VHH binders against c4kar8. Designs and how they scored, part 5

Target 1, 263 residues: c4kar8; the task's number for its first letter is 1
Amino acid sequence: MAELSTPSPASPAPLDGGRGDELEKFTLRGARQILQLLQDLITHRGLITAHTGGGHSFMTAVLKVDEERGRVVLDPSPDPQANRRALAAPRLTCVTQLDGIRIQFPLVGLGEGQDKGRPALFAPLPAEMLRLQRREFYRLQVPLAHELSCLLKAEDLARKPVEVSARVIDIGAGGVAVVVPTGAAEFVIGGTLPACRLALPDGEPIELDLEVRNLNRQTQRNGTEQLRVGLRFAALPRAADTRIQRYIFKTERALNAKARGGL
Key: E = the ipSAE of ESMFold2; O = the ipSAE of OpenDDE; V2 = 0.75 times the mean of E and O plus 0.25 times the DockQ between their complexes.

## First folded at step 17 (VHH; framework vhh_7pa5_2)

Design t17 (at its last look DockQ between E and O 0.06; V2 from the best seeds 0.00; counts 0 for: pae E 17.1 > 2, placed apart)
Fold by ESMFold2, look of step 17:
Structure t17 (fold): chain B 263 residues (1-263), chain A 122 residues (1-122)
Amino acid sequence: as target 1 above (263 residues)
Amino acid sequence: QVQLVESGGGMVQPGGSLRLSCAASGFTFSDYDMSWVRRAPGKGPEWVSYISGSGDSTYYADSVKGRFTISRDNAKNTLYLQMNSLKPEDTALYYCAKEGDWSGYEDAFDYWGQGTQVTVSS
């Protein structure tokens, strides 16, 4: 569309696939969904950064989808070296954005040819497309007055069960961050804590599984050490997700109303 | 401990300008992409703008494109949002947000500040 400005290139570096499990919930693999998303990119003439490896990239766009032959048609670079790198690359990693959402997809088997008598690049349709919804990662800093806590069912150094009541310092759609006294339990990044209990102000505590994502040691002003534990929701039932989202939005509304009252 | 502190909000008339700042600490600032997000009264969060760790790549929501400019000063660990030609619909609590690191087994959580209020009214 001519009235909508073309965005800047999406990102210089693609997201690394090393956290594939966390990215799975943002990954489209349905053929119908992939075709629709590619068509949206065509309609909005999305600018794509195509990464060829070794820190090299070039700007391109999806010109069309050839559904009958199962392939996507890309605009070649005006730089012949960029085209040669793209054709030599084992994988072309395409990164772009649409309506503020980051989109990333691989193309393999890139070839050259003609489209309507003009040079073009071709590849089979991607098997997956990553659609990263940044707004889902909003993190509420929990007011101390709410006294949000999470009962962690963890293990000590001897691998014996121990329950640790941890103060929740922030919460989002995907997880919480908590603080515990140093030495209260042993935590391993990537480890799962089953059947923990998250206590929200309204209703009964939520029973949920948590995955340890990060650990940071902190020293308080009185010299006491505590451990900040970043936890991801491993299997969140829809009812629990709804309660968490409502708590976040309600608390934000209250904080926002307090700020307005201070005008 | 990751800490993000927003400032620079206030009351302005339509057509006015404000510059928001976000002081960052507790992480290597230049290694992480950053975003601004806003929350209007009675509405959910809305992404506003993004900047890469180096500052070379920027993106904007269509509603602010051409009026807002994101920038960063990696020497001062500070993120900025220059807001020009402000409209009543820009009234919101503005947060800065740290992008997650997706390489390896690292934290996927974003950190958000407590926000700074922007109010645009005549």
Scores: ipSAE 0.000, ipTM 0.099, lowest interface PAE 17.1, mean pLDDT 77
Fold by OpenDDE, look of step 17:
Structure t17 (fold): chain B 263 residues (1-263), chain A 122 residues (1-122)
Amino acid sequence: as target 1 above (263 residues)
Amino acid sequence: QVQLVESGGGMVQPGGSLRLSCAASGFTFSDYDMSWVRRAPGKGPEWVSYISGSGDSTYYADSVKGRFTISRDNAKNTLYLQMNSLKPEDTALYYCAKEGDWSGYEDAFDYWGQGTQVTVSS
């Protein structure tokens, strides 16, 4: 009986240290703002991944905001072990999204109790909530008709240099997701792919360095395995950034126009 | 913009069946793995079922194994959950969830819908 190891939700990699100063712009510290955002999460029935550390997490949701007591009420995990870990953790890192915006907030001082006769978790209101509205995190799903590609400079298992033409499936200011055939190259998370070439419809390919951030294996219906690779722009020239932003904007506009019954 | 819209929920008696649907838009549906997640009163959210982008791989929580079937129609951009032999403990809000591709974050899901309510009661 192969214990199907539920893929342990990988601990959120620390937000790449963009200089602490940039994150401050997206951090809410106002009590009213925090309360409103939590209420919005309730209204929208947002699912939250709560990280307890050590690579462990559980899914939860905000049930209630108790303003009088200055606390947030969360759903406990159906897994008693997860709840024990949560209660033992000095800090929970909660991650969610609202309207496509990533939201992250810490909870400290978690306790268990009852809310209206039902088991619940309680924590003081977060002191801060991070709303990553960064255009940098927005990922445009690339229309198949655009046929965006990225030439990856990688290595094979023998560490021999190889070039892999990858289809771009999404693009943002901060990076791209691509699909490659399984076995086309070896990718290491955190590894840098130098002098890659991103092809945009508006001109010559952009030469850039890419950092591998995520790897997901996918099996197609035909049995062919593909690898989805999340790539960060490690060094992006200003001119390239402008071109990418322009493409994203133009494409988004076109998609929206189409959705509205335009052309 | 990514949108997921769940439907097909309702009230059924124990032993009954329901078929949930999730209409997906704003992304290349076939390129992403999908899951169903449910939130039962007092039990918190739990993962229910997974299906790969191609539809070739499926996984189920032990609580629903043998009773639920996840499927997808990539041509219609729709995810399904056939629920048979429903039990009162299956009462929950059911969410369609898209597997995330966050650069730098290994979050399981990046998008989910508003959910569809399933109530199993005599």
Scores: ipSAE 0.203, ipTM 0.644, lowest interface PAE 2.0, mean pLDDT 85
ESMFold2 (binder alone), look of step 17: mean pLDDT 81; pTM 0.809

## First folded at step 18 (VHH; framework vhh_7pa5_2)

Design t18 (at its last look DockQ between E and O 0.39; V2 from the best seeds 0.00; counts 0 for: pae E 2.3 > 2, grease 29.5 > 24.2)
Fold by ESMFold2, look of step 18:
Structure t18 (fold): chain B 263 residues (1-263), chain A 124 residues (1-124)
Amino acid sequence: as target 1 above (263 residues)
Amino acid sequence: QVQLVESGGGMVQPGGSLRLSCAASGFIFSDYAMSWVRRAPGKGPEWVSTISGSGGSTSYADSVKGRFTISRDNAKNTLYLQMNSLKPEDTALYYCAREGDYDFWSGYDAFDYWGQGTQVTVSS
């Protein structure tokens, strides 16, 4: 696979990681629902990545839920440094997936102790848990042969209108990532690009509004510098959403058939 | 459906070697970075090693660097872990795990699928 099929580095930003009304509909706050998800993690031996900040993380798992004391009990890391970082962190961001469902929850007030004579970490039960179906977080890496493009209505460095045809490198239910030559247009995180046109193979281009979410510089194999722009769908009509999901489904099916058949 | 099946575990004396395998199915294997994770008795899970989808990049936990080698055969959809110079502290249940899809909303890394594991026991 091409370099672009390799996962991009994580880019957690406050605006992406838990702000806005978009995440609220995926947020569980009911005590019964939270306890059920935590029990599922125990039952399925869920591998949790606990992010402590500063680019550090460690692996853990939920050992038990102590309902009487309102606590969750976690495995400590075998690495003493990881445990020290976790205990010093103001917040752990715990992330895992079960059965195609991404689960994310914060833990605060982490402490150390023992559970049945073995070392353990504990924290108050989370007040909320994010539960995201694959449709809501998945990004299809677009095959180069599809030449999927998006016409962006942006501004150049002089703030004059410019149209840029950008190649789409990944696409999901919530947006696209595109690449453009450095300097082709000016992009501002949080800025809106109205009336852009996404060209799918199965019909007329889709007119949609896009919001800039992230920007990353990339260097191509031939030395050309380009800008990767993460774009969120601002207001997506049902028909457009259906067409995008159909493209994703058909492309996944075709890629899976090639892998199984050796094609 | 994604399926990961580990094999190759067993009992071995200190200083010995073992080779673990993980058979992958239900997805395009070469599109995903893969990892080995282990859980020792009474301990939490510990990341051991990761290999990129193409196999071009590898990384290792300090505790195994120089002794363990991760590899993959994308034609056979198989992940491997060659473990040399084994120590009693390497005793654990070893899982292969798939790195999850890119997450637009949060951007945090996580594994999305893992196997049931294969037991490695290093004892005299």
Scores: ipSAE 0.506, ipTM 0.833, lowest interface PAE 2.3, mean pLDDT 83
Fold by OpenDDE, look of step 18:
Structure t18 (fold): chain B 263 residues (1-263), chain A 124 residues (1-124)
Amino acid sequence: as target 1 above (263 residues)
Amino acid sequence: QVQLVESGGGMVQPGGSLRLSCAASGFIFSDYAMSWVRRAPGKGPEWVSTISGSGGSTSYADSVKGRFTISRDNAKNTLYLQMNSLKPEDTALYYCAREGDYDFWSGYDAFDYWGQGTQVTVSS
């Protein structure tokens, strides 16, 4: 009688797109901490975007934390199709914020039922919750007026070299997020794009190598598809790093000044 | 500090109209897409409408299409929702929400700020 070793429940996939060690210090894994944070989300009526994959998401909220049963109760979507997608998804990625701090957590094993006579979604408590509260992970949203762009050296669907001008939507010390026109190039996570050019307002473009860290094809609410590509600076010369940091600092300062009513 | 303050809610009869406002502060208003989200009693949050930072693009949930109009005045840092032909099903707490930044590591986005909401009640 071969003891069918019940496959150990697959550890939920890490919250990060491959930043395992870097994000560890921002990841809560303590049961008490997780419970408290979920309770805080309830108290503050946090709006949660639950991503089901494939560029789909729906709005939800934590209704209840059932500590005894080790589960979280969520509001279902008013859209039945969204609920179907959620239930079919192997994992939900929940994203929200509390007091300006980004919170992200996975939910696996989603089920539907009723809570106090109301339709609800149920999931086991998350094994981890990511709190991005430090500046090292800060992403500056690039003002549209700055028109930052990145010339990507990529390959098309036929694996022919192509150059794609991509709009930079955010920038940080470690990389950029860009918007790429649909069908412009093929990207592979973990792939390197050599000798790309990042255009900053303050001078000549910066030549740098980029690593594809994330791909997100999003269907905008208006029905338009957009590919967002997360790119890490693979090898950034010191001079380039300094320029990028200076740009970020200067831009932040300007934005803050303007927000305060300054010219 | 980012702040969003909704106003303009109230009680109205079916078929009536309301105009919601959201006063934004603490950020460059025009750089962000803004949305309205509503939460009806006993239901989960529902996206209502979004407008781009420039105001050049708008989108609506099917449930409100043709009845609601989202707009913004970037000079006044104010978001609006004109609601016409209101129905009892539109009864909800309405939130103004800022479209958050794309996180290039996770590949996920979300609303990053929202207000306390303004109550809209449609009842005969």
Scores: ipSAE 0.392, ipTM 0.778, lowest interface PAE 1.3, mean pLDDT 85
ESMFold2 (binder alone), look of step 18: mean pLDDT 83; pTM 0.828

## First folded at step 19 (VHH; framework vhh_7pa5_2)

Design t19 (at its last look DockQ between E and O 0.48; V2 from the best seeds 0.00; counts 0 for: pae E 2.9 > 2, grease 24.3 > 24.2)
Fold by OpenDDE, look of step 19:
Structure t19 (fold): chain B 263 residues (1-263), chain A 124 residues (1-124)
Amino acid sequence: as target 1 above (263 residues)
Amino acid sequence: QVQLVESGGGMVQPGGSLRLSCAASGFIFSDYSMSWVRRAPGKGPEWVSTISGSGGSTSYADSVKGRFTISRDNAKNTLYLQMNSLKPEDTALYYCAREGDYDFWSGYDTFDHWGQGTQVTVSS
């Protein structure tokens, strides 16, 4: 009876999605800076999405920073099941925004208790906080009306080559995020998808190699399961880069114009 | 700049009704799923309802299902929440929130914008 080694729960994806040195300049590790940012989240009553893994999340907020004890206090979910998942998770990944800046931070060692007689979640202060400023890591959310697609050359569960047409949901200079139906193909983080085709509105598809950087299986609230795949451009010809940049700029301009009531 | 401004809150008796509105600006409203989130005193924030960009799909928390109706008018860039059969437990600050897109690298999503909220108080 071969003990089917239960695949070790996949270590939670790095906070930075494996961007490594690229995100170092946006990562706060100073204790004072971290404390200040957490305090700012309190002051602004920031809504935080806390990810517990497995596609599950709940809403929370920072209630208090306890500097003396070196801990952060969070609102528990009104859903007991969400709290159970949070407490069972090896890491809580908190995501929010402040003044248009995306903020991400991990919490480990989550516990439950009471703060001033109210239920609360407690965790040690995060060791790092990521602040992503729009200007430096701008990714265009692709308008639904543009219907951008990427033909992915992937493999199925049987390692048979398959082609999957995936909707592009965001695009930047470094890559694309796509949505694929669950089960359409198997993806491995760090794997390369060769000779894929990115379709832009302005001409012929761009052939390029893509590296899988992120996988996120999400069950939509309507019950539909979708796989979001983050794909880095492994090698982008200059001409292709120019086209992508042009598309982004043009789209942004159009979006801004529309937002101002001009269209 | 993305702006969300909630209105329509107030005080109502149990069993009463309110209609909340959220005026959106600074983005293509129809391209985003929109949600209502509420925060009751002394409790954590709670998701209430979501509607897709087109308005074709809606979802509700169990606590409000059958009583609340989310809708939108994309021509007016306005999100609505019709609240019927209100209960004291529905007392909260209600936020209009835009569902942000999934982060390419991390794979994590969140609400990326929300308003200041509108207060709903259900009391006898």
Scores: ipSAE 0.640, ipTM 0.864, lowest interface PAE 0.8, mean pLDDT 86
Fold by ESMFold2, look of step 19:
Structure t19 (fold): chain B 263 residues (1-263), chain A 124 residues (1-124)
Amino acid sequence: as target 1 above (263 residues)
Amino acid sequence: QVQLVESGGGMVQPGGSLRLSCAASGFIFSDYSMSWVRRAPGKGPEWVSTISGSGGSTSYADSVKGRFTISRDNAKNTLYLQMNSLKPEDTALYYCAREGDYDFWSGYDTFDHWGQGTQVTVSS
């Protein structure tokens, strides 16, 4: 049956990776916090996307929390193949958003069974849940007319320094995504690009260090090949952070006014 | 404020047709992929169909292929689901859902908004 996402590339980066200390601030590990957050998902009947790896996912919801047995109970997919992939996966990554809060948690040791005569999936309660407020995960889709660019100081395929001017396609408090022509430079997940320059529409470019978080190879309809590169801000001075937040706020407000004018 | 409001549900006999609508506001509609998700009585949520922001790419669950057609009118900020040859198994509360933007930390996709849903009941 059809799946919510298309496979390619191989797999997403793990929740912890590279600089995991930045995620710890948003990670809930207290049993009461975890139980309350799971209960909120039940109460609001949150639509959860469960990722099984290889770009496959299915829709689910939390049916109940069995605190005495230490288990969470999920709806199975109506697609038996999705259920088989979930049961075979070493880790099920569950994600949703509720009231502007992004919630993500891993489930390990997933099994199948019955709950009150209804097929269900069971797993031990997650040991951690990631809870991100909008500021921590929101990515503004950059309007093409803004022509935002980022000068990347990277290496070519021969490992020699190159500078690549990359178009910024989205921007958030924690980073940017850019596109470059395939072969313009070699990028390594986890690698750092020091002293890059982010050009906002007014003012001097912002000098910042970037870390490569993901890579997606894409072929456009006109046959051009591009890489989509997800880049994290390593550390931002407050002045740079303020400028980025101002750009996001101003652009969001302009886009919201346009959307309302279109009603 | 993002708002998604479904309409067009109702009661219909097997073999009948319905057209669902979802009115979108509070965001640039054409920038987002949109989906229909349904929840049958006593069952979990089931993905039904997705359409890209431009409308150029569509996909369907196997259970509805050839019977349902997703479409959108970006000038009117409206998502549609044309449902033909309806079966009792299609009885469900139908939601429109917006695909969330790329998550900076992980890259895992999810929906970030959905409506209250519109009820479709197929019974003879």
Scores: ipSAE 0.420, ipTM 0.797, lowest interface PAE 2.9, mean pLDDT 82
ESMFold2 (binder alone), look of step 19: mean pLDDT 83; pTM 0.828

## First folded at step 20 (VHH; framework vhh_7pa5_2)

Design t20 (at its last look DockQ between E and O 0.03; V2 from the best seeds 0.00; counts 0 for: pae E 4.1 > 2, placed apart)
Fold by ESMFold2, look of step 20:
Order: structure tokens, then C-alpha cells, then sequence
Structure t20 (fold): chain B 263 residues (1-263), chain A 124 residues (1-124)
């Protein structure tokens, strides 16, 4: 007899038609919460990476919050071109981590000026800030001996469909990073790879939809080039999430035991 | 607890050299990319260089490329920065920073830990 598959009872359409609904519960929108988190960044002297788009970024820090004017004040880059890109960008994406908490916020309407006679960047307070605990963003560096792999459905350089078995180098609650030989496939940031298969130890592969989030060329010790691909889990089924979290927990415990036993 | 302790800073004349060290503890050093970041007086932080966990990949800011060399000794849990042909504009507090997790939701890199820094002063 044929088997009929029924979707989970709690599998509604995305609230905003995209990826934003998975982050909503970690997103602060209250003015008081935002001001306090920005003050925490100042107090802890958080090192912030500000992304301007096109693969460009610069380091910055929050110098102060001007509550009366509703503005945040940032260090400019010592590189004038980075400052020019920042001022031209429709938004900056600011990212940092403090004490196991990932903090991310957009700044729009960036301008330049002076603060106490020192060059500075100014922006209205962000309308939202993302605050994630370690569990929500942590990635485990996968031991080579585990031989974790992910079968990707991508395109080659000639735009023909290919399947690529990629080695998983790190894994977290929200995604994986994999490596492939340069030229094995062409990946596009923002592209979706449907029905990929993640192979974990001690179980059958998990079928997952993946989204390409970043690409980095890497030069290996022997000078050989490979491509590191950051992949986000799209709408992860509960059973798959449980298996992934179990793998991470078990492996973390094993790695911690080795670190404590090493002398 | 993750701890990063920089050393090897000092005063040096233009054209001189220094070697910075960063002692790492509280984590598996070889599994993390590491960076050097510097902060000149009255200026914001500036990325200098990054090295992968294995040591197989390196990258440099244009301002230091060809003059600085990042390296690591995973057996000693130590990160290094060899700084040659130093210029007055290299004067800064130099921090050792650990690269954190990728943001799979948006794909941005971040740093999650850094040290207190070691002062490098280049003057004649």
C-alpha cells in the first residue's frame, strides 16, 4: 500500500514571506531595550564589524548614545574609502558578540560629523537589534574523523545541474559550512539549494533545504584553492533539528573531555 | 573561560621590527581563525590580519601587506605577528581577536573574544 505523507500540524507559511520570521523572537524593538543594549556595547568596549555590502566591511565601536537626539555615534574607519562606502550604503549591518551573545543591528541614514572635535559617524538609533544566545548561533568545528558530508544540488560552471558531495567543516543550529574543490560547482549568495542531504554519524541522511549565505575562497596548506560555502537551514523540520542538536551536544561533550584529558 | 593575552609591544624607530605574541587559553585553539586588530590613539579599531585555524590561509589589510606576517603555533597555543618596516602610522594598541561563528541567517562574520592589547609605538 502506498504511504501518504502529511505535513506537520505546526508548519504554517512564513509570517513575512521569507526568512525573517525565524529571527523575530530574538529581535528587540523596544526603545528602552535598544538603548540599554547599545550602552552595554559601550561599557564592554565591543568590537563591531560594520558591513557595507559588496563584501566590504570595516571595524568600528559605539562611542556613545545621544538619547536627546536619538542618535548613535560610531568610530569612523581610518581608511577613507571604507568611510565613503559606508556613507553611500543604504544601510550598515553591525555585528558583534559579547559574553556568548551575538548582537546585530542595522544602521540607516549614516552621516559624518564631529564628536568633541573628533571625526565620527552618526546614525539614528536602530529600529531593531538582534540578540542571540550562543546556542542559537554557535557552530561546532567538525572533527575530520567524523567525515560529515552534505550532498548539494547545485550548478557547474556551464550552468548544468550537478550534485556535489561537500565536506562539512562546521555545523550549528542554523546551518553548516562546507568545502568543495574550486570549480566543482558555482554558488550564488541568496540562492536556494533544495533537497540537499546532510549525512550525520550513526543515522540516515537528513533531507534539508539550504540557502547560500557566504562564499570564501580558501588556500590550503599545499597552496590548493577550495571554496568555503556558508549554508543556512531553511525552515528546518523538528526531527532534523533534534538530530542536529543531538550531534552537536554529543560532539561538544567528547571534545571537552579530550581537552580536559590533554596535558 | 576564553583568555587572550598579548605581549611583545614596545617602542621602536621607523624601519624597525617587532614580533607580537598572543597566548590563548580556555578553548581549542587550532579550531578557530584568529586575527590581529589595532587601535591608534583617537581612532577606531582597524583589522590587520587573519589566519585560519590550521594556519593554511592568511589575509592582510592593504596597509600592512608585504610588511607584516601572521603565524601561529598550535602546539603552543600562540598567535604571532611579525611586524617589519614599521612606520609611525603603525603606532597603535594591538589586539588578538578570535573569529566567532558565522551568522547563517545573514552570512556575516564576527569576532567573539579579544584581549587587552599590547602597545606598539613607532617614533624617532
Amino acid sequence: as target 1 above (263 residues)
Amino acid sequence: QVQLVESGGGMVQPGGSLRLSCAASGFIFSTHSMSWVRRAPGKGPEWVSTISGSGGSTSYADSVKGRFTISRDNAKNTLYLQMNSLKPEDTALYYCAREGDYDFWSGYDTFDHWGQGTQVTVSS
Scores: ipSAE 0.287, ipTM 0.733, lowest interface PAE 4.1, mean pLDDT 81
Fold by OpenDDE, look of step 20:
Structure t20 (fold): chain B 263 residues (1-263), chain A 124 residues (1-124)
Amino acid sequence: as target 1 above (263 residues)
Amino acid sequence: QVQLVESGGGMVQPGGSLRLSCAASGFIFSTHSMSWVRRAPGKGPEWVSTISGSGGSTSYADSVKGRFTISRDNAKNTLYLQMNSLKPEDTALYYCAREGDYDFWSGYDTFDHWGQGTQVTVSS
């Protein structure tokens, strides 16, 4: 009986508030908008990753919005320790997606109680909700057969320089997503990785600077933990850009041809 | 096998309108967000618009906002792009694309399947 290990939904990491000005246009603060968005989350049964700080998170869902009391009801974790952390945290950062749009909102003043005889977590309605759909860049899913890699120049936990060969899983004009073994290096969101090397099939590796934009720990079906790192091209020479675009175009064409039975 | 077939492209004068269609097959259409992407000559692909699987959510590039409307008919497995007030800069090959995995952190869309595209030319 092969236990179908349900792929643990990759817990999206919260966006760092440092991009305050750019994110303002995507931030909802209207009470009606917030209520509507929360209701949408309920309707769609969206799973939420609640971050409690310290690298800890748990999966939850909005169960109910109590407008009269001005509170949101969350599904508690099956892990009592996670709930304790949540209750102890000064702030929960909730991250989810709805229809391909990232939603992030803070909850403060978390409490525990009962909703209809079931354990529940309660929090005041969020003061703001981030609804982020950045589509200025798209990324091509890289075929596994292409074996694109990126040599990352990073630091380990001891701040010792390390080079990590990372598999590229998607690529776009704006950056790449890579997977690295957990513990291979320490990555900091907003940090720059200088003089990295992106290997494309069409020639010599491209040297480029990368900015860490996203970190997501994922557990594979086989139980192996991997870190997905979203990287932005911090400084991309024109020639490199051209090569990347060419690769994307060629790959897309090839994939389409294959889909049509041409290969 | 996933198939996306675009149609409805053509030549139109500035200020004109076109309606693009994309016929989808080989997958459960309503479970996937769909997008239009365009590629102008000598330029990289540009995202144009996305619509959620249910059709309840839409988004647009700033360059087309207010002029283009994305819609879908899940019963017909068809994606649409109504393009109004067309400009010469809208000249491109327009692709229908199925959204793949979502990068939760970056918010960037990934596309796992593309059509062959339909040519839109806006010229006086």
Scores: ipSAE 0.164, ipTM 0.627, lowest interface PAE 2.9, mean pLDDT 85
ESMFold2 (binder alone), look of step 20: mean pLDDT 82; pTM 0.813

